# VHH binders against F-box protein At1g48060, part 17

Target 1, 365 residues: F-box protein At1g48060, of Arabidopsis thaliana (Mouse-ear cress) (q9lnf6)
Amino acid sequence: MKPQEEEEKNENMARKRSKSSSSLSIPLDIATDIFLRLPAKSVVRFSCVAKHWSSITTAPYFTNSFETRPNLLFFFKEADRFFVVTVPKPNRRPNESVSHTSSQILDSYQTPYPKHSCFTIKTESVHGLICFQRGTKPIVWNPTMRKFKPLRKPDKSWESLTVFLGYDPLERTHKVVAMPCDKASDECRILTLGSADQESWRTVKTNYKHHPSRGNRKNNYGPCRCINGVLYYLAEIDRHRLIGKFAFLGHSNVKNSLPMWVLEGEKKGEWSTYNFLPLSHYDRRLEFHFKLIGITNDGELIYVPNTVFKTFEVIYIDPIRKTFSLVKYEGVADKGFRQRNGLGEDKPLRGIQYSPNHVETLLSL

## First folded at step 5 (VHH)

Design B14 (from E6 with T57Y V102I T108R; framework vhh_6qgx_2)
Fold by ESMFold2-Fast, scan of step 5:
Structure B14 (fold): chain B 365 residues (1-365), chain A 122 residues (1-122)
Amino acid sequence: as target 1 above (365 residues)
Amino acid sequence: QVQLVESGGGLVQAGGSLRLSCAASGFTFSDYAMAWFRRAPGKEREFVAAISSSGSYIFYTDSVKGRFTISRDHAKNTVSLQMNSLRPEDTAVYYCAAQEYITIEGSRYDYWGQGTRVTVSA
């Protein structure tokens, strides 16, 4: 296998429309209707073999209308290859265990970025995209399309920064927000994806000088989340933790608001309205073996094993209803999975990153 | 040293009942989750039921829900499996297992009994 062949496949699907296509007699409107009913992986694969299918799947109408139900995404890097797994959250009764045997979406492709540390600082999945940070340079990733888009540095003078990803529901565009984190600052940069005229960093000021929190290797979830056009992020001012808000309010304007939410224990402020029970409430030593990776859009907590060896078991907790459920995903991390993917059988999967609210998108970067 | 000893297996007709018991020793029983697994002839080991260290959270495999009941007695260091409405498909060797946290994955259990045989005739 040639590395360059796999890199060509990963770079730009739209450019492949010039390649020879299969002899298909399906009209474009019927093909579009069929494609909207297929899983995202199938759509991506087929767009590589027919130039007219590539034109459908890269069109703004199709990409804007194609979004799947949220799944748990996890990924890890081994050598020069990126392993991406998405698994659904199956329907289950309260306090029930389930073994999920349906085939999950598994992708394995070559990454243009050799250092796995580039993937340890990331945003949450926002409308199908994830943003990584390599030093001071943001990199937007579409797992479904297998595309990475490095962005220009937000500011040449910033030696250290944190990056957030949000979605503007009014414009239907993703916005990347960057803030310095080495010094208290009220200055941030924002970039709108998708338009060449809007893909330039512009300056917006926050109401207060503050230090935003960075993602790190200990946490498998980002320091922020985007809900209904509002970005919420963790920050610190003078050793006090707070939650900042950044609202997306339209094409030419963004507003930032920074209410001070001091967190004093898990039960203070608007972010502690849930009756949070520790994992030890459900089973005495569970906290030693599982870690919290995030909260689903419907309010469930997701816990995954600290070590993923030959099995993949996920805990879902509804903190309001106080329900506890186990889901075992068949065909994930087991001997067959490892043999099919060229992975060692005697070592845990390493450097795994998780996104609890991932939807598939065909959005071109 | 952990030791798990199963009892209560036997031969029973379809529709009948059996109660399996597992006596645990060598560890603080109240700190461990307990489970029952089974292995039918020519098949791999299958999860049946699990109960948390507190006894408050219980999981069953779909095929036994409503028919089997797992319970534990901290005073006697025992876990029991009450099996009602038995089917020929329930024929297997039943194993007791212990782990410091609740899981439905057999390979994660640290301690196993030697098993007790259950045969359900049609």
Scores: ipSAE 0.392, ipTM 0.785, lowest interface PAE 3.1, mean pLDDT 71

Design B15 (from E6 with E100D I104L T108K; framework vhh_6qgx_2)
Fold by ESMFold2-Fast, scan of step 5:
Structure B15 (fold): chain B 365 residues (1-365), chain A 122 residues (1-122)
Amino acid sequence: as target 1 above (365 residues)
Amino acid sequence: QVQLVESGGGLVQAGGSLRLSCAASGFTFSDYAMAWFRRAPGKEREFVAAISSSGSTIFYTDSVKGRFTISRDHAKNTVSLQMNSLRPEDTAVYYCAAQDYVTLEGSKYDYWGQGTRVTVSA
């Protein structure tokens, strides 16, 4: 099949899903993002707001979308090889409290590119692409096509920067956004992939001098999200002000709750907080064995083991429906996986990176 | 000493029922998740069912879902597996296992029983 014909088919499928929606069509990831960003001042009690959100997630249009939701992707490097594993998220049945799966289909590969220590992963998966950063040079990666595309440096004078990946649904193009991260700036560089002419960086000014969140803080979501053409990221415009829309999942410092912090716009130190049931609600000691890595576009929290040795189990929690799913992925990290991929059997997999919302794309780089 | 002792195995015809029981001693039963695994001759050990320490979270392998029921009794320090509509492919040695959190992975369980044999004839 020609790439153009396949692209037209993908567009037709997306259009059909939009056209076939019931009396109210809210994109699955937009509905999730709206939930995460509800203003605190308009929320009197979580239980009242939760009922409204519960009605969204139980609606037929929402449940039908689960069949086409993104996969969980994880990857790691060993020596000169790169290992990429994509596993499907099992479909959750309405009112299902617990489940397990023993025969997951996975897609995996190893490649000598990128080299062991040369890349730092900065972006979530956005419409099938992930952007690495090699020093100050972005590299766009298509896990499905197993292709990498190095880009020119965004700025010759920047010694430290962070990179974001977004998608413009009107232009149907990916955009790479770069900002300096060691000092506040009101300037960023943007590059559109697949432009008719040579790809080039253009300068865009932001309304305020700011810098995005950088390393030395664990980020289980990745550094940003792109939802319906809008890039959301955590940034600081002054030591006393944060900018952007952001959801933060932290350690529970309140009994019987998992706090989720939402920061809106330019509000000084003002966060909306939402409480979810802790892992200990489902089983006493799970919190000692699993860590949160992110949220799916379907609004499910994803937990992975603190250590991945010879087994790979994933916990999916729907905080609205209060459902718990424990999935064991057969053929992942086990002895057979290690042997057929030339991996050692004596130690845990190290440096694992996760992308909770990965879809397949046939876009050539 | 920690001990898990299985009972209730035997010979039964296809479509029949058996109830397996596992008596636990030597540890605080209410703090541990309990599971059943099975191993058919010439095959690897496979997960059958698990129940969390509180009893509120329960898992089954797909092939037994709707036919088998796992339960626990904290007063008696027992975990039970009610096996209905048995099939010849259910023939195996059934093992009771304990761990301080619920998991589907056999290698994660610290304590194991000796097993009880179940034979299902056509």
Scores: ipSAE 0.317, ipTM 0.739, lowest interface PAE 3.0, mean pLDDT 68

Design B16 (from E6 with G106D; framework vhh_6qgx_2)
Fold by ESMFold2-Fast, scan of step 5:
Structure B16 (fold): chain B 365 residues (1-365), chain A 122 residues (1-122)
Amino acid sequence: as target 1 above (365 residues)
Amino acid sequence: QVQLVESGGGLVQAGGSLRLSCAASGFTFSDYAMAWFRRAPGKEREFVAAISSSGSTIFYTDSVKGRFTISRDHAKNTVSLQMNSLRPEDTAVYYCAAQEYVTIEDSTYDYWGQGTRVTVSA
């Protein structure tokens, strides 16, 4: 049996069937294959238009199979509004440093943001979801579906906590991890997103009593990273000492280098240190104008401007190939963007938060 | 007083070459990134090429890549643009610009020259 010959027969039968039958819906498997190949925006739009399409796009098989290329997510608050912009990453050329202007239509929206809500991003985008925290209550956000899901408090006795979001590739589920941050503890609460029966907090103990680092506003990179089912995060014992099974990504005061500690083999607790070239290697003054916001799953470093006024440029660096890419994004922060969104032209955008590895997901919250 | 003075523009036939030069004064040249922008008749300014303060990072717009070469001479405080295989579409006023770091965004550049005219005939 030749696959090409069989495929041609199947296509001819499908075409004949679709031409002659206005009362038959497209078969589930064919519709699913079509939707898996569409951009998330198109899938969401079709789901809103037809109830039959919504049953496909909300099915676990579809949501587990739907994948997009990672994007840079850019968002900020202005008064009582929350602005979200999805920025595509450029295609990398091996061994070349490049610059270009991206003029493609960006996906953006705005939504009401309650004035007294202290929503602060606590996690990087993990398989399309981001976790916020309001006081001691975790909130899971799906930027693609434009939905927020508040979760129950992990522990009623904890007055202060930090949350992390991870993904279990074996179970194909998201897990929310909560840890107290007011005092050293070896106790964590974990919740698996999914059916109501699975959405309960359970207790897990760590090997050492510690408290997770809150990070600081100047660093503007996620306090944690989930890679292949392993959660890496900054932590402290007593004298602000880095401990635990986590990767540390940040700048040091020694020769403007950024040390990165990577676990060598998930089965072993061994770590290796990678020193990569600082921004000053590419241009001496970039370090005064750009800040590191994270590293992609492909190993690229992402730098954004310290101030976003009327232009938006992003730097992507591959530390292994030593390539430097500068991308200017049209339609972000410029006069047209501000006029369309009812924003003034006299001040920089404020309270900007970034997610460097945002993959779109259709998971229902 | 910061000054950027361009030279080397002129009329050239398609397929020809020109070398533009920009003389910088009034600032520490070795601390600044330098760039060339151009403005064709009836169009807005567009990025052409940029070189970092050390010369280690160089950018070109796609339409000139492989044809134009940007370089800098710290001893003479000059940045140059060697333009080869010129096309009628390269006809424009070419501007030299300076900024603290290498970028392709014209609105971020602090200092600008008055421009030099390049006309490429078919």
Scores: ipSAE 0.398, ipTM 0.797, lowest interface PAE 3.1, mean pLDDT 73

Design B18 (from E6 with I58T I104Y T108R; framework vhh_6qgx_2)
Fold by ESMFold2-Fast, scan of step 5:
Structure B18 (fold): chain B 365 residues (1-365), chain A 122 residues (1-122)
Amino acid sequence: as target 1 above (365 residues)
Amino acid sequence: QVQLVESGGGLVQAGGSLRLSCAASGFTFSDYAMAWFRRAPGKEREFVAAISSSGSTTFYTDSVKGRFTISRDHAKNTVSLQMNSLRPEDTAVYYCAAQEYVTYEGSRYDYWGQGTRVTVSA
């Protein structure tokens, strides 16, 4: 054969094989690697295109490995409808204030939850899930997948209870913990999520008879966080002594300091105390318009507005370096946002609930 | 009574510079955040820049970052906006505003000046 004819034949064979590969599904390992790097919305959208891709995105390995950058999540009720918004923490220089545009990950949707529900968050977002309660029934919520999972009552004899959500890094499962809150008890109920034969509530005894403390009345959610499989919360025992291992940020009557207790020695249970400047140090009366809701994984304090009208602004403060940033989120709460979501253009948004450090998860409930 | 008086507006060529000043009276200047807003022909009023009551923190809209600098002088009760590398799209009436805290939302500002006109030629 002539070299040119052999070359053409080899090229045609390569093209035919390339066409066959392109007409079939992408290899599993490559598709999995690509999907782990995409935003949750993109993964959900692509899983609707091919059945093979849907099998990847619902697999336990994928859902357990899927990780996004932490965001601030807020939601509110208007006309008995729930609205959910997720905004990223922008990268910025110290003391730089930024207007964040629509290129950011912004997801908002209506949730058809019951009109007469009293919706109160008791825990932070934990590995993409949020737990709240309606009466004595816990409800686990996946904001990314827009799914709610009501759970059975932890105990039929409990007149009132509080619920906490934690994550077990060894078992790679979420745990729901329920405790009575109207009287001291040494019993709690624990339920593990994620099994087809989902385990019933099991009883675990605590070392002390106690009851968990409620959150600040103005913030309407309990101080609680989960760190490396350990649940930290404020509690009271008999004689009104407050016991708990928690990073607590208080609005103090002391003008020149905000006390913060941080657990630094997790193995030793050691606490460090820091005193930080109040909001009034940065601008007069900020404390009347913003409230503290938590701390980022980077150690920044997050302040959010008490009421939102046509602008959504968040304050981030590094208390150690004394840096202040006011971030405006473009396309949130403005006319366009309200029109897209069927909201009244002249009414302020009220009763807003916030969850810091929210990550997106594709975990099926 | 509170009064904000702007000055320094005028006509400049593209690439030129202009410095706006706002003299404040009738309130405790050091307790207030100060801001500049602008209204271009046929457009709604928009945020340009702001400075905290202490002067330690400054805020800019993306289109003016690196070109405009806001500053304040507590001894003179003035806030200034240094505008460099001006563009035709910067043509607007510029307004000085005061509020007890910094915000991008114009409707939250308590006090406003009458405005000063800036015209940037092509």
Scores: ipSAE 0.288, ipTM 0.716, lowest interface PAE 3.4, mean pLDDT 71

Design C08 (framework vhh_8cml_1)
Fold by ESMFold2-Fast, scan of step 5:
Structure C08 (fold): chain B 365 residues (1-365), chain A 122 residues (1-122)
Amino acid sequence: as target 1 above (365 residues)
Amino acid sequence: EVQLVESGGGLVQPGGSLRLSCAASGFTFDDYAMGWFRQAPGQEREFVAAISRSGGSTYYSDSAKGRFTISRDNAKNTVYLQMNSLKPEDTGVYFCAADYWGEYDSSEYDYWGQGTQVTVSS
């Protein structure tokens, strides 16, 4: 087939779809309201049915207004397939442990082989997007749309860097921020997604030379958050001073406590320090079987199993109210889950990466 | 089986033009960034141009900017390199390459073509 003939066939298919869907004559504003109430997968499928509906789901108003409740997202690779799972944090009474039955598999898609280094350094999920690094190149990922957008190197002279992802609520745009981490610097590079076809970086000076933290590969959680358009992160300056504004969980030399530093007034820079009970306070075996991966937007600590075999249980702790909840997610990692997804039943799931507070987004990359 | 097949190379006079094509098969073309690299006689392989999965972003080496244009047709599983104002320094074997992660100016692409010879001489 000639390329022109193939394009004509595709246009005729689109016209057929549009014509067949014309029997569902819904006004634009009503259709928009309906789509905003649907799950992201339903919206994506619906946008493929009619040109009119695709115009709604790609419009800036719709993409900026569409948002799901925050969930825990995790992903892993098995046999050249990439699996993405989301699970909600269920409402429950203090100290109540529950089983949750409506676990959601967001997606699975085949890759020839993903580059493993892309999974060891990643940002928090920020308004539905996650940013990886491959060497000194950032890669923005939309799990909902199954799309990756590689970006140019922020600076060719930087041998190593760290990347942060933020969201500007006034401009309604994501910003990727890159800083060198091999030496103290007062420069960063910023790129606004969707601002330019050539994906240009701009230079911004900071008030102090500093080293941003890359985060801990072993713990797989990032040392940064974006709150109301302000990016908070950990950094070091001269003489190993810690700077930055962040709720931070530290290691304690006392086995029975974990210190936490909390920013209470972002514009005023108000900080509080809290010590809270370790997992061993609740059950002495838990500290050997669970690891901390992050904090929910409402201030609960999230612990996940070190090994995921045939069950998936998550511990949520409110460190201030001192409440403990164990949530068992039925239909995750069990025999039925593995059979439905073509996974082996004899080995633990490996290389699992976690992102708390994930929302679905229809943003085109 | 994954294949990238380059075509359109040849002998051209300085100031002339050539259009290279690369036909891809055996993988989901739409999921891959595509690049062009060249290897001049007696030199190592160097980056020339790259294009994102959608075609929305393009990247060029300093020597290629303003003279070369990379484009792709996802419906035809083909990437192109339009080369204008060719110079003797542009002589080399031109390779088509595909990368899932889209690391544009790296030599670490996932799949490589066999190459097509471009010779610019008087």
Scores: ipSAE 0.000, ipTM 0.239, lowest interface PAE 13.7, mean pLDDT 70

Design D04 (from E6c with S53R Q99D Y101W; framework vhh_8cml_1)
Fold by ESMFold2-Fast, scan of step 5:
Order: sequence, then C-alpha cells, then structure tokens
Structure D04 (fold): chain B 365 residues (1-365), chain A 122 residues (1-122)
Amino acid sequence: as target 1 above (365 residues)
Amino acid sequence: EVQLVESGGGLVQPGGSLRLSCAASGFTFSDYAMGWFRQAPGQEREFVAAISRSGSTIYYSDSAKGRFTISRDNAKNTVYLQMNSLKPEDTGVYFCAADEWVTIEGSTYDYWGQGTQVTVSS
C-alpha cells in the first residue's frame, strides 16, 4: 500500500508546513492578489502557512479565478512512480525555432494505479483535470494537486464503455459522460463533479443510437473536444447501414437533451488536408520521428517525438498561416534530468502520454 | 443476489491470532479482486489488505505488514485474512469487499459485506 502511505506522508508534511510560520503580516486582499499571480505549486505551499491564507485558496472565487496559461503536459510511469512534466509554449516569431530553459515544472509521486494501460485511454485536459479509466470505472485526475478521484461504475451491466470529460462554464463544474461502446446505444450516464451529494450518475438519452469512439491510440489524440461547454466527439452510427459515415457529435451540458450535428465523413480531405500541410511538407524526415497529439487553443498543431531519449523537442505548426516552429526544451530527458529523477540513461522514456492545453487548477476532487 | 459474508471475528488477547473468512456468492469470484477494510468506533473505514484476481498482487497497510496475511481460494469463492500478533489498536469491524481491480481505494469497491467484529483486549 505504498501509494496510500505516500499520500499520508504528504498530508503530514502539509500539516507540518502550516505550523512553521505566521501570515498575519500580509492583508488578505493583498495576499489574494499575490496568490492569483503565483504558480499553483507556490500557492499550495504558501496556503499551508496559516489558516486565513488557506481560506483564500479554497474559496470558490479564488479557485474559479485561478487558472494558469495553457501548457503542454506529458507524463509517464517508471516502476511505481508517476512522472509529470509541464512545459510552456514560448513566445516566438513565425517560422522561428527556439530553445527554452526555465519554466517547466516537474513532479514525481507514487501512483495508486500500477497498470500503465489505465493511462492509454484518457480525455484531453479539461480546465485542469484529466479523466482516464480502469476497466469500466472512470478516474478523474488533478495533476496540480496530485489527486486521483476514482468514480463508481456508471452502469454495472455495461461490459465496456468510453468516457468523456467536459466543463460547464455557466455552472463552473466538470461533467463526466460515459457511454457503452460495444453496441449502438441511445443512453449515456452523466456525473457532475462537486460535493458528494451531486456525484451520482444520471441517465440521459441521445436522439438516436450510435457507437462512440474510444480515442485514437495513434498520436495520443483523443476523438473529443470540450468547447465553451459543449462536448464534441467522434462516433459511428451503424457500419452496416451507414458504411463510411462518421458523426462528430455535440452535447448539451445543461439539460437531459443532446443536440447532434452529423458531419458527412465521405468528404475526404476536407478536414485532415484542407488548409492542412502534412509534416512532410516542412521536412520529409519529421513524419517518421514525430506524431500529432493535438491542437492548441490558438489553433496550432502540436507534434511530439515518437521516441524521447536524450532530448525533448516539440513542433508547433499553424496550418492556416503555414508557419513552422521547433522548440527544444533544455533539461528534459537529458543526463541531468535522468540522474535527478532516478531514471536509467540507456533506454528511451516509455509509455509517454501527452495533454495539450493543460492549465493548473486548485479544485478539490 | 451478490453477497459477501464475513466470519471468524471474536475476542482475543493482545499477541493473539484470528483468521477471518469471507464467503462470496452471486458473482464470478475469480473475476474480482478482494480487499479487507476495518472501522474502529468513531473513525472512518480504513484499508487493511487487498489481493488481485489471480493472487499474484497483494497490498498491505503499514499496520498490517509483517503481521497479517491475505490469501484466497478461487475454488471455494473465499478470501482469508490471517491476523497474528494482534494489538488493541486492531480492534474494529472488519469488512470484506470486492472490486474488478486490486486497489487500496475503498470508495470504488463494488460490493461490501456486513462486517465481523474483532476485539483485542484482556
């Protein structure tokens, strides 16, 4: 029970920190302004020094207002430890390549989920949270707070399911959506994260039966996006009756009603190639060494290495403006990085998962 | 109907031993990991030990390590907890629980028994 032991140690450490100093020398309004401008890790550290600072960082106003600039998050598991790395997208001129040295955060802790496969199917980072699943049980993860929240099964009769994570900007709540994926279905289960009283699965019917996609194992790119409170995902309606057709479906997050948009999948090249230049346009060699993992909130495609050995480079492409930028992240995956983190030097980092557009959040799970 | 029935609890002196059993019915036992949890008066339910479907992965709490042994018999649909060198702090109601995957997270367990009382006192 090493994961639970580690969590208990972390809790004792936080209590110990809170006894080490007084925060009464700083007015609450000024402390609030300072905390909103600090990295999340610093906010957590300082909030432990006094009760009234903790009251600021746990207040709904503060937690709803606190989100950092979007970063690229990647994580991997080595033995029983979880390694989480966050790197920023640096400012640069069109077609400029840069090296970046000093605003990554690296976190390492024991995971309560020892099976690497639990992380292969996961949602995009949605307002600071990531959802993955262990069999038929969804697990919500807050990388900033180092917290995992396993959820009850959405439906005990479902042999397999897929999970999506969305955010309701009107209610300022995360919603977990689960659907069966072995058969066409018109049912889903929705759970709103928050107080225990709100955390129960409710049934919602879709307008027609469909097969949602579990995600693209290639590129680590998920088949879903949450945009302004609407969850969009890929689905197949009926392969025998509607061969070659796909649905890109939207969800309403306010009622037990689901508006649907069906995009005709037979228009080949309209989304994947129209105004989209493949990586080989810039350098034919790159398509063998990099993979697409997603798109930034400002419309840039993100490519990461297929193999991370001694260097870490990320490619950002604006497909509309046709600009290319290669960012080298100094101090990631190199000898110093590996030695500081107890990692071997003779093997590539394995099982790396990526989440674009990750923001830090202090929301309690 | 799914049922987990604990047995083997009782009163024992400090330093004594007890063997708890949990008999499972109403589901395919060999497809589930099994866990033992305990709850002392006025405290929250805490993890004690867990064992995977095949028995190849086992977890113990710090308080159970070196003193308790979890085991299972898939042919008998039963999980066991052998408790040695019992201390007064081990007093509580011991619950058997079933989950698809071996885990220390009590909140995710699918099925729970009603518990068996263990009292360690003179």
Scores: ipSAE 0.006, ipTM 0.367, lowest interface PAE 10.1, mean pLDDT 70

Design D05 (from E6c with T57K Q99D I104Y T108D; framework vhh_8cml_1)
Fold by ESMFold2-Fast, scan of step 5:
Structure D05 (fold): chain B 365 residues (1-365), chain A 122 residues (1-122)
Amino acid sequence: as target 1 above (365 residues)
Amino acid sequence: EVQLVESGGGLVQPGGSLRLSCAASGFTFSDYAMGWFRQAPGQEREFVAAISSSGSKIYYSDSAKGRFTISRDNAKNTVYLQMNSLKPEDTGVYFCAADEYVTYEGSDYDYWGQGTQVTVSS
């Protein structure tokens, strides 16, 4: 090395050393990439102790980009406390039954709504958020951040309504859609989550007067699904069963007239047998002990026990490949689980609600 | 009949303190979230503070943080707003509001009081 090059390097190093050293020495762009790959608990835990990292993890780009692999989330209330459990869908061979011991995440915290079962009427988990409906008021929940956000009533004149939650991948925003269900209507209210100005209900009219289906009350959600910015839901017009389609693609300015696509549904009896083998095909006793709660993003049907006492088992069925897998989640509902969480050991867990496609999100409500 | 009755407003010097009370009747108070809103002359009604039915969740506007404290007594069916370090810009009519769920949007509250005047001036 030449003396001038050594002098320039030494001066640059001295200047760097003369500045106050911080424990946060990672460049912002590299830190952002690292945090996007970390589990949400690790990101939240660390960001609370360092404002530099908190500025990254609260930025819209980061929160909009951060999502984990989809897991099965279930929750229940005991007294005034919420218990939230997230378990992974393990990789396994076709028709292989396994026990899973790792990657269980449990959270418990005080519920802000202790007296009524407002949590039983809910949307699918959509990009980490779940929306409850009670009466005419939607409440958005982020299980990862332990935050509940009640929204304004979509319309004070509506005696009853149905709420759907969707995600717009082009705008990278969640949208809440409300429709009346006490009569056939062409009116919708839509709200974009993100800022106070954007969280105002906008009125739109659909192409047809229709009645959204409330779905199966036993499963506490209607037949609806958000896929690539498109909401699909079951609706009825003049007693004809239809699948409603509401597009969330790049529509930041919702007008009084919004296109709605309606697909005709299957005739009664055809849908119930299409790609669907009953549980009795695998074991005749299973249909007395398990119930269907939904379908994964990769197309597997999920069955959970009717009663959760000291064990927790989940059945995954691929209807295309005709494969069956029973997964036992060790450390869930057992004595150790109950002792760690202050739960009684003599009673089954009650009022459990399930979400099959939950991802962790750091989105602020 | 649902009634919310505010009290405790008045004239106070800058830097002074006031404690507002809201007495509720005609509904099961312990099942309702309570909020305080204010309206200055010629302005729209704005959020000040809110408290959940159990008292476990509390929300403040940026202007109220560090100066105001909301609390409730479910046995007395009363919600309170303790206001410290009052400024002239805190002048306005203060309204008590009730809703089944805690929220910072005034249009979402189902029941409202008639308001109590707070005036901060020398």
Scores: ipSAE 0.000, ipTM 0.205, lowest interface PAE 12.1, mean pLDDT 70

Design D06 (from E6c with T57R I104W T108E; framework vhh_8cml_1)
Fold by ESMFold2-Fast, scan of step 5:
Structure D06 (fold): chain B 365 residues (1-365), chain A 122 residues (1-122)
Amino acid sequence: as target 1 above (365 residues)
Amino acid sequence: EVQLVESGGGLVQPGGSLRLSCAASGFTFSDYAMGWFRQAPGQEREFVAAISSSGSRIYYSDSAKGRFTISRDNAKNTVYLQMNSLKPEDTGVYFCAAQEYVTWEGSEYDYWGQGTQVTVSS
């Protein structure tokens, strides 16, 4: 038999308060203003200097006000580590090819999923976050903060699903959308990222039963894109594809052209086709060595190497102005890069994944 | 406490059959995918078969296709592996494993049994 214990009301339970560093005398407003102007990695580094500064970088005001320009992000796994590389699109003149030496960020850290072989099932980068799918569980990843957050299953009965990541600019919150993909359905589950009391799956009905379309792995495109709070994705209804307002890049049956299909009206299914010059127009050899991964926010096509050995070059093409630029990123994939990061020198980098419009975020997961 | 207990192993002649069972307890069995893996003497553990939580999706290794059948009974919290046309190469310790989704990747499984010995010989 156990002795009877006196109960205490939890509302009266005392909590220890976090102690701030009293040696730091920089006013909060000034520190916040400085941090908003720093690169994300500098902010993360400085937040480790004092608890007072770390309170700034986790505050909703700061995380919601912090903005960076979109960069090309690519990552790969070697052994049990993630390698994450972020490179800018450098300023250049039309048709100018350049070597870029600065403003690239490399990060390397232990993966929490060292035996997980398939990081190719992922969303596009949406306001700094990427969502992986491990079976029926979504995992949200913040590359800037080196944080992974596994989410609960959207639905116990779904044995297969597709996950989308969106951002609501009015609420300033990320939303994860899950749909079954083994059969046509009019149900989806939505979860808003935030505090634990807000993180529950809600059911939303669509007007049509549909199958989400899976992305084409050879093009490294995600299956959807979020623009100004609206999620756009490919889906199939009664063997017809449902598409929101969307632009699609694909294979051409027309000689010497790259077709881009633009949906001109929501619900109309009306497509405009714009034929752009193929990569071979600029140099015949390039189509064998580069692949299209997407479009920049300012309308340039981005091509990356099929194989990354000792150099990393990216091609940017303005399809309207017909301008071509090849950018060589100095210090990426070369001998020095490999030695500094414990990578082998005699083989290509494997399993590289790309995000063309990555914006860094300080959002806590 | 999660427990997976394999049974049904034994000695069998080439061309014979065995039915393995794995009894599960300590978790909601109907929410989990189940897999069978084996480890031959002096070799790494390899995938044999897997079945989704409802039974609607099933995966087999190339060596198991056409000879082995995986099934489950959610009311009895049990997964089965029916092995036919057994070969000496099928000799090994057979393990059942549980994971929240169906996969052939052994490293993704959260819970493992202790195994049951299968020997195919004269």
Scores: ipSAE 0.000, ipTM 0.251, lowest interface PAE 15.0, mean pLDDT 70

